# VH-VL binders against q9hc84r5073to5261: the designs that were tried, part 48

Target 1, 189 residues: q9hc84r5073to5261
Amino acid sequence: CICSMWGGSHYSTFDGTSYTFRGNCTYVLMREIHARFGNLSLYLDNHYCTASATAAAARCPRALSIHYKSMDIVLTVTMVHGKEEGLILFDQIPVSSGFSKNGVLVSVLGTTTMRVDIPALGVSVTFNGQVFQARLPYSLFHNNTEGQCGTCTNNQRDDCLQRDGTTAASCKDMAKTWLVPDSRKDGCW
Short names: E, the ipSAE of ESMFold2; O, the ipSAE of OpenDDE; V2, 0.75 times the mean of E and O plus 0.25 times the DockQ between their complexes.

## First folded at step 21 (VH-VL; framework fv_emapalumab)

Design y6 (at its last look DockQ between E and O 0.03; V2 from the best seeds 0.00; counts 0 for: pae E 12.7 > 2, placed apart)
Fold by ESMFold2, look of step 21:
Structure y6 (fold): chain C 189 residues (1-189), chain A 120 residues (1-120), chain B 111 residues (1-111)
Amino acid sequence: as target 1 above (189 residues)
Amino acid sequence: EVQLLESGGGLVQPGGSLRLSCAASGFTFSDYAMSWVRQAPGKGLEWVSAISGSGGSTYYADSVKGRFTISRDNSKNTLYLQMNSLRAEDTAVYYCAKWDYGDYVGFDYWGQGTLVTVSS
Amino acid sequence: NFMLTQPHSVSESPGKTVTISCTRSSGSIASYYVQWYQQRPGSSPTTVIYEDNQRPSGVPDRFSGSIDSSSNSASLTISGLKTEDEADYYCQSYDSYNYVVFGGGTKLTVL
């Protein structure tokens, strides 16, 4: 099961459904329906993407958050001397490529591409601030994922699964329902 | 009804300056990014500049960077383009264009254009 | 730093189908939205396709857009060609530096 996003708005679900969604809030990309594997959850924070010309260029700052067991891993990109550099926060502490703790491996590939592996689950997540890809083995996660990445069921008919358990007519409409409420920003509640 | 009305075009000498205006109506102006797009006589469309809805971010084509300044006055619903150090190749019809940021990305409304002629 | 290349002209008879290509020179065509604009003589451009393959309200369904990753191109297809479709057509996309790029334009002649 592979889910990806590119261009700031183009998504391909775990089952291969393509859709476009542009929102400026935090959204659930994937979470376990039943917390069987450490309650793995992936979030994409577009919080600082304004309604501007730059939204289509995918240059606004984004953060990808991974929650696994009691760990919180944030992947983002910062500007250092006018250049983008990857930043990985493990439980709010910056870490370097090669860091490993509690079965989670962190790597930096090049300057901005960040990778998190959970070998016990066969899970990998990559993010460079503009593009992400999440790989989950079907054998472990089938029928147990929900979010903007859809289900891992090998069935595109249920890919547009909304937060209330119903299937939307379009995955663009489905994606809106996976909003994480945030009272600090209008329209994100 | 969305309307975009450009003004301020005319004949100007090389090295001269000109300020274009675009009066906007029919939508909440400050919610949307705006662009200038130009079209030289008999040629295709060329993007010139863009500005965010708040005015906090500006963008320029390489061909005009350092010579042109985009700005907006959200209290007057007006977009501006200050053109300095004008060259013959800046001769074009200049369009004011509105962005859409929902699930529609691109220029959804265009003005009628204003002609700028740079000639000695 | 990329170009969108369109054929300079295409022509076809009424009732037939025409396809206008838009090839991206570097970077993936699929990474950024492609829009298509129609410009009739003496008029401002109007949108006929946005977000790769979506039609604005009021645009006939005989206009369609598509993306082909293998050739790194977008296409505008006009079926059931009518004489009022005679116009210049421009594709448009983006780069990673927030630059807006238009194709060179294609003149459609309805024979």
Scores: ipSAE 0.008, ipTM 0.477, lowest interface PAE 12.7, mean pLDDT 83
Fold by OpenDDE, look of step 21:
Structure y6 (fold): chain C 189 residues (1-189), chain A 120 residues (1-120), chain B 111 residues (1-111)
Amino acid sequence: as target 1 above (189 residues)
Amino acid sequence: EVQLLESGGGLVQPGGSLRLSCAASGFTFSDYAMSWVRQAPGKGLEWVSAISGSGGSTYYADSVKGRFTISRDNSKNTLYLQMNSLRAEDTAVYYCAKWDYGDYVGFDYWGQGTLVTVSS
Amino acid sequence: NFMLTQPHSVSESPGKTVTISCTRSSGSIASYYVQWYQQRPGSSPTTVIYEDNQRPSGVPDRFSGSIDSSSNSASLTISGLKTEDEADYYCQSYDSYNYVVFGGGTKLTVL
């Protein structure tokens, strides 16, 4: 099952359904319906704002969050000496390419393409700030995913599964139901 | 206003144990990783340990691995450092420090520190 | 593992400019952000520079940070030196395993 986003708004679900969604908040890309393999979940924060003591350091890039077991990995981009670079936070602590802990491997290809691998699950996630791709083995995750990436069932008819358990007529309509409420962000309630 | 208040320091014999606490306020405690940093008398700063906001991951300096354990109780806004098998070289002021979440900024807030003296 | 080496002490008269160096023993200085902390006597450390050259709110623009890849070092520069600047200064960085490392510290005396 492969889910992807490109152009900041174009999605392809695990079962291959394409749709466009423009969100300004944080959304559930995928999560396990039943926690079986570390309660894996992916989130996309469209405005991952980091508070800095100076205005010049303030940023609000996109961030992809991976939650696996008790670990939280955040993939985002930052400016380093005037150049955009990948920033990986492992449990809120910046880590470099090649870092590994508790079965999770992180790497950076080039300057901005970040990769997270969970070998025990055959899971891989890539993100460069604008494009992401999540690969999940069907053998492990079939019939047990929900979110903007839809279901992993090899059936496009059920891809538009909403948070309330119903299926929408379009995945675009489904996508907004996976909003993560945040009263700190205007319009994200 | 962010406040960090360390406690639990004192005099202990070599091989003994001590548990430090750091009471945090003025911010959402669980949203931020925390660290312990120590400073021996008349010496420089040395990072000791760190723990993620959720407590899911811990990190230790080689000098304390296997002897020290960092933990936190987010319901109490408290950071802990369990120190076992203490050595004379562990004598220091121990600071709790807030890790600045979300970027490469190091520590933005420090406590006043608590003195640990390991001596026979 | 890596080390950050600082001069033990520096001194200068008020109004002058001082520079404190911080040399990284292994790994590129440019690959990992450097922070600088000020510790006045009897006080806790405070951040004066983060991300190599950024100043926190409240830190005067007399303080500046820089990176020199050729020497694999970071520098803290204090211009218009004031008596209140007398303190110990520590550089800090990290490696790929999230090991936080401090420099040995530099005692700045204002003459």
Scores: ipSAE 0.011, ipTM 0.557, lowest interface PAE 10.3, mean pLDDT 91
ESMFold2 (binder alone), look of step 21: mean pLDDT 94; pTM 0.950

Design y7 (at its last fold request DockQ between E and O 0.51; V2 from the best seeds 0.00; counts 0 for: pae E 4.5 > 2)
Fold by ESMFold2, fold request of step 26:
Structure y7 (fold): chain C 189 residues (1-189), chain A 120 residues (1-120), chain B 111 residues (1-111)
Amino acid sequence: as target 1 above (189 residues)
Amino acid sequence: EVQLLESGGGLVQPGGSLRLSCAASGFTFSDYAMSWVRQAPGKGLEWVSAISGRGGSTYYADSVKGRFTISRDNSKNTLYLQMNSLRAEDTAVYYCAKWDYGDYVGFDYWGQGTLVTVSS
Amino acid sequence: NFMLTQPHSVSESPGKTVTISCTRSSGSIASYYVQWYQQRPGSSPTTVIYEDNQRPSGVPDRFSGSIDSSSNSASLTISGLKTEDEADYYCQSYDSSNYVVFGGGTKLTVL
């Protein structure tokens, strides 16, 4: 099951349904329906700003968040000497390529592409600030995923599962239901 | 205010080459994907090429693959289109177009265009 | 790999309403955002609708966009037609590889 996004608005679900969706909030990309594998969850924050970005018109980068067991891994980009470089926060602490802890492996491929592996689950996630890809084995996650990445069922008919448990006719319609409420962001609650 | 100013158009013979430029101002150029879109005289719009804000991804319409190269210089706020092996069918006004901020949904600003004429 | 088909021309009187269709040949029109661009003679295009039915700032509310899944089409509707609405109109969407596709364009004449 492979879910991907590029350009912040162009998605392909775990079962290959493509759609466009534009949101300026944080959304659930994937979470377990039933917490079987450490309550794995993936979130995309489309406007990841520091506290200093309150009234500024400056662009904020995207951040991909991975929650697994009690760990929180944030993948984003930052400017280093005028160039974008990957930044990985493991439990709020910056880490470098090759870091591993509690069954989670972190690497950087090239300059900006960040990769997180959870070998016990056969899970891999990549993100470079503009493109993400999440790979989950069907054998472990079938019938147990929900979010903007849809279901992992090898059946595109049920990919557009909404937060209320119903299936939308279009995954574009489904995607907006996966909002993570955030009162700090206008219109994100 | 966003401005996109194309230049480099002109008359060229079939098989020739031409490089178009688009000078951008009024926005943070490196944050936005850019496209070239062309319009043959009296005809409709045809997408030509796109490049990501950081320049790492390029895309081409089938009609121009292998002949045209899109590039950008973010230090000069300039988008380029190198056009090689030109054909009569490439005769068009070429527009520089900016994608919407933070998303690849649609174009929000267009330049005024530069005319490329390919004839013998 | 798919086409967006528009009528070549439409005409209508000032004050009336016109609808310009944009039919997708394969894949669902509802799966991808549709944009509409206006191009007046001698000018570059400008956006009148984005994300299916949203208006940019400064575009009159006489312009509206809609999606009809049953006919697999998008529509641009212009009510209260004015002479300044005379232009070419293009729809635009994406294929499954996310390549940009324009419709063939519709010349709107306001008589």
Scores: ipSAE 0.260, ipTM 0.726, lowest interface PAE 4.5, mean pLDDT 86
Fold by OpenDDE, fold request of step 26:
Structure y7 (fold): chain C 189 residues (1-189), chain A 120 residues (1-120), chain B 111 residues (1-111)
Amino acid sequence: as target 1 above (189 residues)
Amino acid sequence: EVQLLESGGGLVQPGGSLRLSCAASGFTFSDYAMSWVRQAPGKGLEWVSAISGRGGSTYYADSVKGRFTISRDNSKNTLYLQMNSLRAEDTAVYYCAKWDYGDYVGFDYWGQGTLVTVSS
Amino acid sequence: NFMLTQPHSVSESPGKTVTISCTRSSGSIASYYVQWYQQRPGSSPTTVIYEDNQRPSGVPDRFSGSIDSSSNSASLTISGLKTEDEADYYCQSYDSSNYVVFGGGTKLTVL
């Protein structure tokens, strides 16, 4: 099961359904329905872009958060001397490429592409500030995922699973339901 | 205030080349994808090409693939469209248009356009 | 790719309500945002609706956008029609490869 996001708003679910969603809050990208493998969950934090001159407030991806067991990993991009660089926070502590702890490996490819691997689960997550990709083995996670990445069932008909357990007519509508309630910072809606 | 000003249009013979420019101001140019949209006389709008804010990604309509090249110089806040192997059907007003931030969804600002006429 | 089909023209009297449809040929209309642009004669296009149903600043609330998944179409509705609304209107969307498509345009005549 591969879920991806590009351009800040374009998504492809685990089962390959494509849709666009423009949100400026924090959303559940995926989480285990039943905690079987460390209660894995992914979140995308968004914010209003400060340099925007658009008619409406521009929304930018800010950070990707990975929660696994008791660990919290944040992938974000920061400006260093006028250049973008990947910043990885492991339990709120900046770590360098190659860092490993409790079965989690983090790395930076180039300057901005951050990668998180959980070898025991065959899980990999990449993020460069604009594009993310989550790879989950179907054998482990099938029929046990929900969020903006949808279900991992090899069935596109059920991809648009909402927080309340119902299936939306569109994944764009579904995506709204995965707002993290207490993430209404920065005027998100 | 966002401003987009196209230039470089003119009369050119079939098979000829022309380079359009779009001078942008009023926003952080490099943060936004840009696009060219054209309109033949008395016809509708046709998307031509798009380029990401940093210039790393480009997209083209099938009608111009292999002939047109979109580029940008962020140090000059300028968008370009190199048009080669021009055809009569390329005759149109060419607009530069600003995308929403970091996305290829829709356009929020348009230039005044520059006329390109391809005729023998 | 896909196409967006609009009626060639619509007409209505001032004060009335007019609706312009935009039908997508393939792919779900609800999966990709639809924009609407207004183009008055001799002028550049301006955005009147973005993200299906959002209005830019300065666009009157007489303009509204909607999506109908059952017909795989988007609609622009203009209520309280004014003479100044006479223009060409274009819908626009995209696909997963960022291929952008405009509708053929609809000429709105205010009678």
Scores: ipSAE 0.558, ipTM 0.841, lowest interface PAE 0.7, mean pLDDT 92
ESMFold2, look of step 21: ipSAE 0.046; ipTM 0.636
ESMFold2 (binder alone), look of step 21: mean pLDDT 92; pTM 0.936
OpenDDE, look of step 21: ipSAE 0.481; ipTM 0.816
ESMFold2, fold request of step 26: ipSAE 0.021, 0.173; ipTM 0.621, 0.718
ESMFold2 (binder alone), fold request of step 26: mean pLDDT 94, 92, 93; pTM 0.953, 0.940, 0.944
OpenDDE, fold request of step 26: ipSAE 0.009, 0.019; ipTM 0.561, 0.583

Design y8 (at its last look DockQ between E and O 0.04; V2 from the best seeds 0.00; counts 0 for: pae O 9.4 > 2, placed apart)
Fold by OpenDDE, look of step 21:
Structure y8 (fold): chain C 189 residues (1-189), chain A 119 residues (1-119), chain B 111 residues (1-111)
Amino acid sequence: as target 1 above (189 residues)
Amino acid sequence: EVQLLESGGGLVQPGGSLRLSCAASGFTFSDYWMSWVRQAPGKGLEWVSAISGRGGSTYYADSVKGRFTISRDNSKNTLYLQMNSLRAEDTAVYYCAKWDYGDVGFDYWGQGTLVTVSS
Amino acid sequence: NFMLTQPHSVSESPGKTVTISCTRSSGSIASYYVQWYQQRPGSSPTTVIYEDNQRPSGVPDRFSGSIDSSSNSASLTISGLKTEDEADYYCQSYDSSNYVVFGGGTKLTVL
């Protein structure tokens, strides 16, 4: 199952349904319906503003968050000496390419392409601030995913699964239901 | 080595149809978004259409929406552009271009195929 | 919808520095990455700058990109100009409405 985002707003679900969604909050890209493999979940924060000295002051870039077991990995971009680079935070701590902990591998390819691998699960996630791709093995995750990436069932009819368990007529309508409430962000509740 | 080779261009009358092909090699074709970009004689580049790796997502410029259809056959490593209701302003060299997931933008281009729409 | 506006042409002598601007008509230039492509006569475009200011492998450091939010524009700067730099240059960006958009292109002539 492969979920992807093009141009920061064009989604392709695990089963290949395409739709456009542009929000300004944090949304659930995918999560396990039943926690079977470390309760894996992916989030997209459309405005990741941080007080970090490495963060570009002029931008609040998007950030992709990966939650696996008790670990939180954040992928975003930052300016370093006038050059934009990938920034990976592992449990809120910046880490370098090649870092690994508890079965999770992180790497930066090129300048901004960040990659997270979970070899034990065959999971890979890539993100460069505007384009992401999540690859999950169907053998492990089929019939057990929900979020903006939809279901992993090889059936596009059920891709637009909303947070309340119902299926929307369009995945665009479904997408907004996966808002993560955050009182720190105006309008994100 | 990545290679993109366009074909199918030619002379067609206004209102006619034409189908372009782009044969890809040197990379995992199904993993990457592909686009068509055209360039009218002596003019600039214009994005035409894009399609996701698996083909489930397609996008079109307003100028071709409803007339052109992008598709792909990953078993043949081939990208297609079905062009219907062709107009004189569609005359251009048509490039197939690979979109890089890592680095935003097009990293490889074909040599292009010329489409001429004329009476 | 948005447009990217470039000067039609620029010219400069070898060894000098030239700058090509790319102004976005709507939306923030800083909200979406800008790419620059070089197209020599009779050839296909090639990337010289991606993600506003990053150079692909093989592109000399004479090429640089920048973003100016105040003017809502991107710039391609070529220092130490060489005859081989003579080409058309296109900026490119995107948004949710138009998807991918190219600038009108700039013809760079090396005198």
Scores: ipSAE 0.007, ipTM 0.564, lowest interface PAE 9.4, mean pLDDT 91
Fold by ESMFold2, look of step 21:
Structure y8 (fold): chain C 189 residues (1-189), chain A 119 residues (1-119), chain B 111 residues (1-111)
Amino acid sequence: as target 1 above (189 residues)
Amino acid sequence: EVQLLESGGGLVQPGGSLRLSCAASGFTFSDYWMSWVRQAPGKGLEWVSAISGRGGSTYYADSVKGRFTISRDNSKNTLYLQMNSLRAEDTAVYYCAKWDYGDVGFDYWGQGTLVTVSS
Amino acid sequence: NFMLTQPHSVSESPGKTVTISCTRSSGSIASYYVQWYQQRPGSSPTTVIYEDNQRPSGVPDRFSGSIDSSSNSASLTISGLKTEDEADYYCQSYDSSNYVVFGGGTKLTVL
């Protein structure tokens, strides 16, 4: 099951359904329906404002957030000496490539591409600020994913599952329903 | 005011190479995906390539994959297209196109530069 | 891997309404944003509709876009047709790999 996004608006679900979606808020990319594997959840914040981002610029970068057990990992991009560099926050603390804690491995590939691995689950997630990819093994996650990344069922017909449990006619319409409650920020819709 | 100014077009023989440039101004160049789009004489529009604002991701139409390379220099606000192994079917006006803020479509286009591939 | 099919040409008198269709051959038209571009003779394209039905600043409100899921098509509608609207019009969307795809173009003639 592989979910991807590029350009900030171009999605491919776990089962390969493609769609475009333009949302400027925080959305659920994936979460477990039943919390079997540490309540794994993936979020895309299209307008991520850290204290550093707010202080440095008016516009906030995108961030990909991973929640697993009691851990929160945030992947985003920041400026270092006029060049973009990946920034990984592990429980709100910046960490470097090669960091490992509680079964979670983080690494940086090149300058901005960040990778998080959870080997016990066979999960990998990459993000470079403009492109993400999440790989989940079908054997563990089948019938247990929901969000903008759709279901992991090897069946594209049910990929556009909305938050209310109904299937939308298009995944573009489905994606709107995965807005994270109470995450609305100035300039998002 | 957003401006996109292409250059580097010309006459080239089949199998030859050419490098196109697009000078950008009036916007924060590094924030936006950019594309090349071409139009053969008397024909419609055909997307060629895309590159992310920071340059880390590139995409190509199947017709040019392996022969063309898109790149950008954000310090010079310039987009490039390196065109190798040119064929007669590559003859077209090549437009530099800026993606809109949401990366949904193109909001600004250059004036184009003509590439002619003929023996 | 799919086509966006437009009529080759359409014509209509000034002051009237014209609709240009854009039919998607496979996959759902509603799954992807549709844009419309205008290209006047001798000029580069300009955007008249983005995100299915949104107008950029400076585009007259007589231009509108719509999506019809039942016919799997998008439409550009120009009301109050003016001679300055004479141009080629291209729809644009995305294929299943999220690559950019243009329709073949429609030549609008104002009679």
Scores: ipSAE 0.437, ipTM 0.797, lowest interface PAE 3.3, mean pLDDT 88
ESMFold2 (binder alone), look of step 21: mean pLDDT 94; pTM 0.952

## First folded at step 23 (VH-VL; framework fv_emapalumab)

Design a1 (at its last look DockQ between E and O 0.17; V2 from the best seeds 0.00; counts 0 for: pae E 7.9 > 2, placed apart)
Fold by ESMFold2, look of step 23:
Structure a1 (fold): chain C 189 residues (1-189), chain A 120 residues (1-120), chain B 111 residues (1-111)
Amino acid sequence: as target 1 above (189 residues)
Amino acid sequence: EVQLLESGGGLVQPGGSLRLSCAASGFTFSDYWMSWVRQAPGKGLEWVSAISGRGGSTYYADSVKGRFTISRDNSKNTLYLQMNSLRAEDTAVYYCAKWDYGDYVGFDYWGQGTLVTVSS
Amino acid sequence: NFMLTQPHSVSESPGKTVTISCTRSSGSIASYYVQWYQQRPGSSPTTVIYEDNQRPSGVPDRFSGSIDSSSNSASLTISGLKTEDEADYYCQSYDSSNYVVFGGGTKLTVL
C-alpha cells in the first residue's frame, strides 16, 4: 500500500485513487482503524509553525508527523543560512541521520529528504517538505487504514472512507472530514 | 456567492467619530478572518485592521492603533470598525475584505467600499 | 513592520510580457506568503495570485508569481498582455504579528 502527496495538494491513495485537496490545517493521512500495530498514525500539518510567536498568516512549512506507540516523530524543513534543510524531531528533540530508538530508524537522504523506517511493521515514510510517500505492507494493514490516504483494500470504490465510516462520492469530500482539531490555529477546530 | 456590503461612511469633522459596518453573506462568517483596508483617493491600498473568525485576536496598523477598534457580531454576520479621533489623513474609501478559507491565502473577496471624508 | 517596494509604473505592448517586482525591506520574503491584487479603475481589488504562485479559479494562466530569495523580492509576470490587463497591481505580505503590508502599487499601461 503506497500513499503519496506532491505539489502541496495532489494525493494518491493507498489503492491509487488520485484527488486534489487544499486544506490548510492538520489532517489525518492514515491511522489504524483498530490499534493493532502500536497505534500507527500519520498526519500532515500544512502550516507547521515551530515558534508560537509566528503569525497565522506567515508561511510555515509542511510537517509530517508519525505517532507510533508512545513516540512522536515530526519531519519538516527549516531554513539554515538561506538553504532548506531537513529537520527531524523525535519526541520534540532534534535528531540527526542515523538516529534510532525503540524500533524506529531515521535518516536524511541528501539535504532535505527525510526517511523513517519501522522495520517490525515493514513501514517506510519519506518526506522532503513538499512530497511524501508512505509505504505500508498490505499483509499487515489491509482493511485497517483510514484517513486521506484511504483504505488499503485493493478496491478504489471504498477509498474515500470518511471519518464517520461512510464512503464519500469523491475523495476531496472525504479529505475534509479528516481534520485534526487544533485550537492554536484559527479555523482549524 | 460571497457578498460584502460596507456602510456608515460619510463626512465627519477632525476629531470626530464614525462607525463602519460590513454585512457579510454567502459564507460561514465565523470561520474567517476579516479585515479593513483603505485607499485614499488616487492612492494605494493600506491595511487598517484584522480580526480572527471568533474575534479573539485583533490587529491594527500603527497609523490607527489606539483610535480604531475592529469588532464583529457573528450572530448578525457583521464586521465593524469604530473610528475615533479622526484625522484628515484618514480620508479614504474603506473596504471590507475576507481572508481566504484557511486564513493564510490573503483577501479573496472585497466589498465595494464606503467613503469616509474627514474635513473642515 | 516592513515595506514592500514596487515600481510606480510599467508599460508594454499587447502580446508581450511584463514583470512587476515587489521588494521586502526587512525580514525574508520567503518566510511569509505573498499575494497579488489587480484593481481596475473604479473597481475593488481582485486576487490574481495567492500563496506566492497560485492562481484563483478564473484567473488566466498567463498570470504567474514567483519568489527570489537572493533579491528578497516577489514578482508578478503577465504574458500575452491584453488591453484588459491595464490596471493597478499591488503585492501584499505579512510579518510575524499578522501585520499586513501592501506594496505601493504599480500602474500597468498596455500600449
Scores: ipSAE 0.012, ipTM 0.570, lowest interface PAE 7.9, mean pLDDT 85
Fold by OpenDDE, look of step 23:
Structure a1 (fold): chain C 189 residues (1-189), chain A 120 residues (1-120), chain B 111 residues (1-111)
Amino acid sequence: as target 1 above (189 residues)
Amino acid sequence: EVQLLESGGGLVQPGGSLRLSCAASGFTFSDYWMSWVRQAPGKGLEWVSAISGRGGSTYYADSVKGRFTISRDNSKNTLYLQMNSLRAEDTAVYYCAKWDYGDYVGFDYWGQGTLVTVSS
Amino acid sequence: NFMLTQPHSVSESPGKTVTISCTRSSGSIASYYVQWYQQRPGSSPTTVIYEDNQRPSGVPDRFSGSIDSSSNSASLTISGLKTEDEADYYCQSYDSSNYVVFGGGTKLTVL
């Protein structure tokens, strides 16, 4: 099962359904319906503002968050000497390429492409601020995912599964339902 | 039914001030971003300012930054635009407009507008 | 900031199809939603297209929106043109800073 986003707004679900979504908040990309493998979940924050940035600031990059077991990993981009570089936070602590902990490996390819691997699960996630890709083994995660990446069922008919368990007419409409309420972000509740 | 009603427009001299109001009804006011959009006589639409649902975030066009202040009173379902240091080029019909959703997706409802004339 | 460029005017006969373009000067047209607004003489604007190609309730299916990434433009197409369609049409979008921009507007005349 491969889910991807490119161009900052184009999505392809685990089962290959394409749709466009341009949200401004944080959304569930995928999560396990039943926690079987560390309760894995992925989120996309469209405006990841740190202490130096607000929602109104020009420098609120996108961030991809990975939650695995008790670990929280954030992939985002930052400006260093006028150039964009990948920034990986492991449990809120910046870490360097090659960092590993509790079965999770993080790396940076080039300057901006961040990668998270969970070898025990065969899971890989890449993100560079505009493009992400999540690879999950069908053998482990089939029929047990929901979110903007849809279901991992090898069936496009059920890809537009909404938070309430119903199927939307379009995945674009479905995508909106996976909003993560955040009181810190005005308009995202 | 969604309704937006602007008020406060009128004639003012250059350098003067006005405060516009927009009374909203027919929806949960605090859940939606609001904007002011203006249109000079015989000209096109120009975005002026926007404010988030709870008022925590505000945005301004470069042409009005430092002079205009957008605000809202959610207990009164009212949007405001404080206009200071008015210029002749600020002459326009000012519309209040509602965002479609909590996210930035564009305007779905417009008021009838209120005319602001800045002239000596 | 960016600009949205529209033709100043377009004209066509009733029953025909007309297309109004909206070209973005910088940034990808596909990265930010485009809206279209209709304004009849003496009236306030009304939304005819939102999120690139969605029609609000009450807007006839004669109105359609599209995005062309290759030309970095959006288009409003009106088929089966009617006299009531005579109006000014504005495209609108935004950037990553939530800076909102309108096109210059297009006057549609029904001949």
Scores: ipSAE 0.033, ipTM 0.692, lowest interface PAE 4.3, mean pLDDT 92
ESMFold2 (binder alone), look of step 23: mean pLDDT 94; pTM 0.952

